# VH-VL binders against Protein PLASTID MOVEMENT IMPAIRED 1 (PMI1): the designs that were tried, part 9

Target 1, 154 residues: Protein PLASTID MOVEMENT IMPAIRED 1 (PMI1), of Arabidopsis thaliana (Mouse-ear cress) (q9c8e6r131to284)
Amino acid sequence: LVRIGMQKLSCLLSVEVVAAQNLPASMNGLRLGVCVRKKETKDGAVQTMPCRVSQGSADFEETLFIKCHVYYSPANGKGSPAKFEARPFLFYLFAVDAKELEFGRHVVDLSELIQESVEKMNYEGARVRQWDMNWGLSGKAKGGELALKLGFQI
Key: E = the ipSAE of ESMFold2; O = the ipSAE of OpenDDE; V2 = 0.75 times the mean of E and O plus 0.25 times the DockQ between their complexes.

## First folded at step 2 (VH-VL)

Design s6 (from sib_c with heavy chain D99G P101E Y103T D104Y S105D Y108E E109Y A110Y I113Y; framework fv_sibeprenlimab; at its last look DockQ between E and O 0.02; V2 from the best seeds 0.00; counts 0 for: pae E 17.3 > 2, placed apart)
Fold by OpenDDE, look of step 16:
Structure s6 (fold): chain C 154 residues (1-154), chain A 124 residues (1-124), chain B 111 residues (1-111)
Amino acid sequence: as target 1 above (154 residues)
Amino acid sequence: QVQLVQSGAEVKKPGASVKVSCKASGYTFTGYYMHWVRQATGQGLEWMGWINPNSGGTNYAQKFQGRVTMTADKSISTVYMELSSLRSEDTAVYFCARGTEYTYDSGEYYFDYWGQGTLVTVSS
Amino acid sequence: EIVMTQSPATLSVSPGERATLSCRASQSVSSYESSYLAWYQQKPGQAPRLLIYGASTRATGIPARFSGSGSRTEFTLTISSLQSEDFAVYYCQQYNNWPLTFGGGTKVEIK
């Protein structure tokens, strides 16, 4: 109902999962995975292949793709930006064999990335953007970090 | 007998690069991580990073990221550490040190064998 | 990073006497029943030599007079009876978290 009059934009979210790094010694040997999902639903969730921690690092070197739609209201006039509906995605590291362990969760609103891209597109004309993400981990993985590269195509 | 033999002392100008070598013998070269640790004169020890001689994978301390490059030549069982954009504060003895075995279940990141050290002096 | 603090900076001891060196971590370097703490000995002009790992396990070839103890944030290296060759600088090192970090060292000198 709220989306009446809104336009729909097809988007391909790409998540290059680089590595989990600087993990405590106690995590050595654990098989880890990275999950990316829409915040509001588990449907369509994607995960990396498991990667074992060695020497404080889990090198995933894997790219995940998620197709989604983003809704927006067109600009009302010259110079007015489009208004995008929030599209939050959830990112988290998990232990394959120890699901009870929590290492923290991170949320990225795709609409914000698109908004930024649209603003830059006015000057650069590019429809593909990429962001380097480095997130601190918590729990047993405190001191570690998860490195990702986010991109999207519209 | 495990031995780590490093290259000789270096004298460099600020802004230059230095490449120190560490030749390993007496064990399976590709079976162990190799670390680099430096020690400024009269100071403590500072961990720089590690390299997996088998895969070439590396992990550098944040302080040295962008300036340090570790490589390995398996054919001659040698690890290299190159440090660029040298500064006076980089003056130190640089050590290669053998780390833990290349296994996923080992969390023992101590150093049981060390090279003799390489003095790198950075001065104008 | 985990900061390792050693005390005292200098320890003067006579041959045959007991030496006690302290190492403190800014946060716990232990997990469950394991402690990720090593001790090294370094003499002038030489590379460090591994003495203890896992807080209390002597490395191969290390004399029995060397012993390590402690857990979490407090650790101790003990030399039960100092020999002439034991006068050196001793470093502790944690390997619980990255980056790996060393203490500032304790110089054991002859009284």
Scores: ipSAE 0.342, ipTM 0.778, lowest interface PAE 1.3, mean pLDDT 92
Fold by ESMFold2-Fast, scan of step 2:
Structure s6 (fold): chain C 154 residues (1-154), chain A 124 residues (1-124), chain B 111 residues (1-111)
Amino acid sequence: as target 1 above (154 residues)
Amino acid sequence: QVQLVQSGAEVKKPGASVKVSCKASGYTFTGYYMHWVRQATGQGLEWMGWINPNSGGTNYAQKFQGRVTMTADKSISTVYMELSSLRSEDTAVYFCARGTEYTYDSGEYYFDYWGQGTLVTVSS
Amino acid sequence: EIVMTQSPATLSVSPGERATLSCRASQSVSSYESSYLAWYQQKPGQAPRLLIYGASTRATGIPARFSGSGSRTEFTLTISSLQSEDFAVYYCQQYNNWPLTFGGGTKVEIK
């Protein structure tokens, strides 16, 4: 009943995890990881390999891939654009040996990225889009930031 | 394959402490939260708290805060639940139950495997 | 804390008949496309057994006669053709908010 009349778009989300940087000195030596999952469920979650903090940064330089589906109502011929059902993904930094620590959680709605990509494709001819993301960290990592590059293919 | 085996029944006096064990096998012990749930005779289920066996981190229901302590011993894949200052109303069957696979942000705390239960009787 | 209310407290059913059990949450236990609600079966002297999670997903090894439905605050567990082994107490559990909470249970007994 929720998806009646909707079409299904198969997508591959790519997450290039660049670095956690400008971290407090108290975090030097900790092993960190980055997790990416659908916001509503941990099923299909992916994580980077652990990376040790040195001189205030953990340079992951790793790309994660997540296969997913996004549902949408097609554009009508009367000028109404395609309507995409929200597909939020949750991103967070964690300490491998101290998983109770929280450094903040960040949500990206893949449907918004797809909407933007489709609009640019119509006007600029681009077939693939990349987004540079940079988020401030919280908790014991306050003052630091997580740098990612997002992309997707349909 | 997956098994949770608990220690045997205990009889305690009011004011005493009890420590129940739960030995896990058949899966990666440090990959899953372990929860404790109790049930008084003829009553419903009551959640007490959880422990992360990997980190030792815990979260207790407010009702038990200050009286309950949960610990884990990785070398023998065993979690413990110690309840102090026992009262007659603490008479119950205590279950350990496996939560979802540990990720900091799992959001999925239903219980796929349960221990057989440990009856703790508090009487004078 | 979220209060879970189950009804009826006791349901008398004959083998082969349909049983419908209700669970109501004091506030929504759904977010996005997911409902954070599980159902358990408990027989005397035994630990609870997971039947359904995510309101409608059947756990591994659970017979097709068990089905869950509902969203937000109203949930139902249905047993389409009751077998002798299905006479038990059934509990719903929300896992949307801390602390985790269970319903008071519905006892399904033979008529």
Scores: ipSAE 0.000, ipTM 0.486, lowest interface PAE 14.3, mean pLDDT 83
Fold by ESMFold2, look of step 16:
Order: structure tokens, then C-alpha cells, then sequence
Structure s6 (fold): chain C 154 residues (1-154), chain A 124 residues (1-124), chain B 111 residues (1-111)
């Protein structure tokens, strides 16, 4: 990983994990968690407390916070916009007692969220924008969905 | 214990180049960025850039871009900093300094261990 | 780039007394609850030695008489009771953004 001439932007990614819903009846009784981590490494990964599936739903209602950095080339002052380096994160649902089960992986690139929010010109202390995510699950959880809300601060 | 041992002092003429070595011991060499910082006599400290000793990737301060080259030899746990097209203004003590753990990129870019420094004198 | 300004340039202090060193950043070097500021001690002919990181966290082996405080753009290093070995030059350094930059130093000398 090489960053020549780039500047570092310190970010706090917030992930409000709402629920996994519409799960097949075969999943009732399982303890589920949601993990968020950098795509390139498991270090710094965070996860929710386990929630048991009841009537096709696991209601997490937990917010995760991940500190990270995004490198960028600043605007040139002659009309060239700032360019942010990719910062992908993986999100996935897992079964605590059956880690071999796969329910799909989802990727969000924080640099794309930052690019979308740059026009607001607010990098201090507050969420710049919220994004509601409702992701379809796969594998044994096919037909279900994972609901969460993303935000970030810089 | 962590140690960074640098090569000896150098005297160079303007237009020449210099290559300073920094041998690391007492920790996982490929696990941490290595930085170079210089200090002109009686002056403050100036960051020059870093190298990732695992991949060989580098990041140079803009004022040194095109004149500085940093390399690493994993087999002997050694990093090198080469500065070319030397001028009198490059007379300084050059330090290697251990930075943050490479794998995590935690954004903690302070220096907990430093080499003893290498004086490079550029004079005609 | 972020300019770090230290004051005073020279501080004359008697042994056993309190020294207060100031460091100002041209832009905030704090984000959320973290401050990306370090302090170093340097004696003649030696490499800098890390004293404080995160504005207020003492590095391993640093005596409790050294303390750091401040946030955003204003930071202070305090030596509560100067010892003879504390007469040196002190530098602050920001690591909030590239390039990494140091203050010009404060020389603490015997009064």
C-alpha cells in the first residue's frame, strides 16, 4: 500500500445495525451477529452482540463505530476536484454457533460516501449524511434482509 | 529490545548522492512503517517520508519527491534512504524512526524508536 | 500543510520548578475524541525521545512529572518539578495530516 503525495482524512464510520428480518423458519433459535471490517484485513473488526432469531427476526438495535483513515489528493486550486482513495468495508451477518454458514457479503466504499457528501463542506463533529441500507441475504438466509443505517464524521 | 542502528557520517560534494542505512532489531521488521526525519544543525525536525518494509511501498514528502529513494532489504532487516543531487542545504543529521504498525494503518504516526542519526555534510 | 508553532523559544527555569511549554497548530489536529499530537525531548547529539502521544498519554517509561494537555489547536507540555536531566529541547509534532510536521522547539535551560 503506497500513498504518494496524498493527505490523510481521519473518519469515524457509524453503523446502526437495526435488524435481520424475514428469515426462514429454519433459522429461528440461532444467535446472529453482524460484523464490519476493512476489506483488506480482519484487524479492527467490530461486531454486534449476539441476537437470537425469534419469529424470523433478530433485532440488534446497536450502533458500531469504526475509526479509519481515507487518503486523498486535495483539490489543485485550478479547478481539479479532490480525489479520494478507495476505502472498502465488508459487512456480513454470521451465526455465532455455526460460523461456517454464509449469508452473503456486502461492500461499502467509504470514499464514495465521502465524495457524495463533499458538497456539504462539513467535516467537523457531526454526521454529514445518513444512508439507509436494506440488503438481501443469501445462502441459508435467502429471502431475508439486513437493515442498517450508515453515517460518518470527519 | 527495539534498536535502530544507522551507518556512519558522510561528507559529500554538491551534486553527489548519499545512501544511509538503518538496521532494525528487536521487533518484527516487516510489521512497521519506517520513517526518515532530518535535522539541519541547530534547526528543527523535518519529515522526509516513509517506507513499508514488507512491500517496499513508499510515501515521500513533496519537497523530496524525485530526489529521495527509500528501499528495504528484509533478509538483513535494513532500510536505506538515498538522497541525490545534494546541495549545501541538505547538510543535516538524518534519522530513521519506527512508525505505526503496517497491517492496521491506525493513523498513529508518532515515532517511538529512533536511530542514532547520521550526519551528512555537503560542502565543496 | 499544518504549521506547528512553539513558544517560548527558550525557557529558563530553576531545578524543582514548573515548566510550561506551548504548541499551537495552524489547523485542528483533533478529530472526534482523539488528538494527533506528540511531544519529544532531544538532548545535544542525541535522537529525539518520545514523551507524550495523543496529546496527553505518556509513553512507556516516561516519569509522571511530564504531562500533556490541550486539544484542537492549543497544546501544553508541563514538567511539574524539573530535574537536572530535563534540561533539553522539546518538540511537538502533529500526525493528523500529511506531511507530518514538527514545531520549532523550546529549549529549557537552567536559570
Amino acid sequence: as target 1 above (154 residues)
Amino acid sequence: QVQLVQSGAEVKKPGASVKVSCKASGYTFTGYYMHWVRQATGQGLEWMGWINPNSGGTNYAQKFQGRVTMTADKSISTVYMELSSLRSEDTAVYFCARGTEYTYDSGEYYFDYWGQGTLVTVSS
Amino acid sequence: EIVMTQSPATLSVSPGERATLSCRASQSVSSYESSYLAWYQQKPGQAPRLLIYGASTRATGIPARFSGSGSRTEFTLTISSLQSEDFAVYYCQQYNNWPLTFGGGTKVEIK
Scores: ipSAE 0.000, ipTM 0.496, lowest interface PAE 17.3, mean pLDDT 85
ESMFold2 (binder alone), look of step 16: mean pLDDT 92; pTM 0.945

Design s7 (framework fv_sibeprenlimab; at its last look DockQ between E and O 0.05; V2 from the best seeds 0.00; counts 0 for: pae E 13.9 > 2, placed apart)
Fold by OpenDDE, look of step 16:
Structure s7 (fold): chain C 154 residues (1-154), chain A 121 residues (1-121), chain B 111 residues (1-111)
Amino acid sequence: as target 1 above (154 residues)
Amino acid sequence: QVQLVQSGAEVKKPGASVKVSCKASGYTFTDYYMHWVRQATGQGLEWMGWINPNSGDTNYAQKFQGRVTMTADKSISTVYMELSSLRSEDTAVYFCARAGYSSGWYSFDYWGQGTLVTVSS
Amino acid sequence: EIVMTQSPATLSVSPGERATLSCRASQSVSSYGDSYLAWYQQKPGQAPRLLIYDASTRATGIPARFSGSGSRTEFTLTISSLQSEDFAVYYCQQYDNWPPTFGGGTKVEIK
């Protein structure tokens, strides 16, 4: 529920998981997944279907959706932007058959994306935004990259 | 300076409820999650749950779900923890503890002085 | 949940000596290159005080004589030169997996 003085936005976070690319040959044959979760809790975590690495790539071509709420304080006077509460999400690639392997962690604060969008909305009027993400991988997947497209709707 | 000041000791009978308060000062109240951790006499620490004072969102340990309620009053920078259906094993010192993003979601950089809750027939 | 085991239960040391406390996790509490392990100090009648977080980062205001090390399942808190005010109970705590869990504590007492 919205608290007094606070506003609540219903948000649909879309995570288009494109592919994990340029993976070492040693990873060929592994089944990989991508997990998206709130940073503070595993509750509500979503993940892709497993995708097998072939020729150095895992082509997920899957979109994950997460419904969440974002809270903010209204702007104080003209020219002051709304202040959104932090809403960090954790993104990581994992091996389905080898949970001990780690390939790196990436955090995106949804509130920052929304803030940027809201600021642009004031000028451009767009309500839907998308961000291309390309993250380097670590561990056994060093040299590889994870390609995502993040978007949200409010 | 950051300070968390809790309400005084409580004595309750089994089956009753207790509500402990934690007043925060010295920082932006709504910028940090507030956790509750209890410690039975001679025992270790047990995490109970957290509340986001800004949104009112909560996350309780499975053990306490259905029996614990955490609330916040931003107007007075105070968090409350209510535990119902009290049992003798609930006798413990209850702490409020702040957790910030910079110190990890579940590490606690500031603590209240603790509130002793005694449950006895 | 992850079980945290501390040893020894009681450690007797003299002022000025080095104290080494151990903390073991039932499973790895290190993820993505980080270790989510905290150390606390608690004196009688007081609340715990954060000493170390992320296994090796000292909290604000904590003396340099306190240091944390380790990864995965084995962690150590070291007090290089024990001071009179350091006699207390020390707890480790993991926050890699929900819910966070604490060790049983190590009591550091004067020898």
Scores: ipSAE 0.006, ipTM 0.590, lowest interface PAE 9.3, mean pLDDT 89
Fold by ESMFold2, look of step 16:
Structure s7 (fold): chain C 154 residues (1-154), chain A 121 residues (1-121), chain B 111 residues (1-111)
Amino acid sequence: as target 1 above (154 residues)
Amino acid sequence: QVQLVQSGAEVKKPGASVKVSCKASGYTFTDYYMHWVRQATGQGLEWMGWINPNSGDTNYAQKFQGRVTMTADKSISTVYMELSSLRSEDTAVYFCARAGYSSGWYSFDYWGQGTLVTVSS
Amino acid sequence: EIVMTQSPATLSVSPGERATLSCRASQSVSSYGDSYLAWYQQKPGQAPRLLIYDASTRATGIPARFSGSGSRTEFTLTISSLQSEDFAVYYCQQYDNWPPTFGGGTKVEIK
């Protein structure tokens, strides 16, 4: 394995899916979901329960959990920081009953969130925190946004 | 030394509610999710849900949705589980259990002693 | 929900002998070489005790006679030489998909 000699960090990625908002009127009545998965595979993918669009919004208010490991090389005594192996996750909105529709995809690399938390802890003493995300949608949903909050447990 | 100490046994009538407490010590309370698992006499284990004690976010098993409420009080490192509309099938020992990353993902590395809730006429 | 099935329901074993407990999942609980499967021991009147997590990793303080193996849908707990304190009920638990679910248990008793 490429991970020989690396340390393993067990993570629970939490994704609070707040809402898809400012959707075009043509989307009213659609049942939407949000999927989160590893970028390279559908194994371990999770999704919200369907939420119907009403007046340009789908208010999910649902938290998803994705289990994973992130591998890293520890910091050395010469000031080199820990190096985390990439762990990209794919996030996308989908229409349950019209799966041909595409609304764009968004990638978040969990290793970058972990790195940011470690750096703040080292320089500012900060603990792991929540990241608020608002992503512009595309395709049939152009002009809309997907709002969510990311966190992780270690 | 992680310790989870639960409130004492309860006897309830059908239709009532019960609120069980779980006080945590020996670790940073807000860094770990707390789960509740119940066990009817002579039966297996049944997961009920979790709470993130930092944010107050919860996730409940479908079977208990609408009947269970979990809350946390950070000031005293305590989680509460309230189960409403009790019926005889709810007679069980209720455990709080910590999910911890140091024992792997979302396995339960520390458990409370259990709280017997008896629902009878 | 992922259904966890344990067999046998009861296993009679002599002290010093090897015990093998099986756990099957209704769908895979593995991805990228990680298996999200735990084993617990429970004695009467006590809370469960974590033995194994991630299918094969022993929890802190668990003796080497306990070992876990398996992947995807089939898992095994092996106790290589039963001690007097090992007679108990054993549960498997998956945590790959919410909700976490437990097997029905295997009671290991003295033959």
Scores: ipSAE 0.006, ipTM 0.506, lowest interface PAE 13.9, mean pLDDT 84
Fold by ESMFold2-Fast, scan of step 2:
Structure s7 (fold): chain C 154 residues (1-154), chain A 121 residues (1-121), chain B 111 residues (1-111)
Amino acid sequence: as target 1 above (154 residues)
Amino acid sequence: QVQLVQSGAEVKKPGASVKVSCKASGYTFTDYYMHWVRQATGQGLEWMGWINPNSGDTNYAQKFQGRVTMTADKSISTVYMELSSLRSEDTAVYFCARAGYSSGWYSFDYWGQGTLVTVSS
Amino acid sequence: EIVMTQSPATLSVSPGERATLSCRASQSVSSYGDSYLAWYQQKPGQAPRLLIYDASTRATGIPARFSGSGSRTEFTLTISSLQSEDFAVYYCQQYDNWPPTFGGGTKVEIK
């Protein structure tokens, strides 16, 4: 764990949890939640309020916030861009009333989103960009999708 | 405190069906999935399927599709596993097992004592 | 389905010695920091008993001499100082992917 010559950015990751949708009829009535955590530890995990599946969807409409630090090597005068150290986050859907069920997991590396944004002009300590994400679920929720919108603030 | 009590041993002829019961106590019956796992004499453990006692939803291992049926009776906190078209290779001890929230998904924290089903002519 | 392979099939150990049991998965059973692997102990005529889950977390009431380690495809169960009641068959089980699958077992016997 040596970061000589690297600088630190304090970041706030925002996760707008829109919905779990197109779920099989067998999922109706279950209470679902979405969990977001750092890949390397369960400490500091955040999750939505439970939302019951009705007519094939659970419409969370809730935003989660996770504070983190991202380390980077700054750009040099020779035209080399800033280089960011990986900061992966794990996302997953869970059933409140049946925690043994698994619906798949997804990883997003925050450093990749930051690097893309920082290389463009107009970063000012505000949310630089929002990424719409929609990924397929597995297990008993196969055929369904989880819809999220990611953003960050420096 | 949690207990899973299974029905007694059965002897069946090839082609018959067997229905094994598993009575749960010591916890909220509808809060946990119940799985069935079998073990042939001298062999390892083989997962057969699960049932959600709250909804009645089931999921069966591909090998048992068309031959196994799992049901639950909330009024007596009992799950059932029925296996049809029995063959000699179905001779095994059949276990019910609870998947606990704290134990993670499909890891089994409490087990029934097992039911020996012998299939012979 | 994921195939779980345990080795050795039989392990002969004296009381007080260290026993090390291996379990290998045909593909990763770890999902980004978490490993979905359990270990069970089974004595003759009894149901299996959960020892370890999430690769390294001891189940309630399990003595500290039992420890689990590993990630991805290679896992180990260690019994640091074998006692007479520890002679049994041990099974590993993955629950990262459906269907859950068990290893073939390792029998730990005296000498």
Scores: ipSAE 0.006, ipTM 0.503, lowest interface PAE 12.3, mean pLDDT 83
ESMFold2 (binder alone), look of step 16: mean pLDDT 92; pTM 0.943

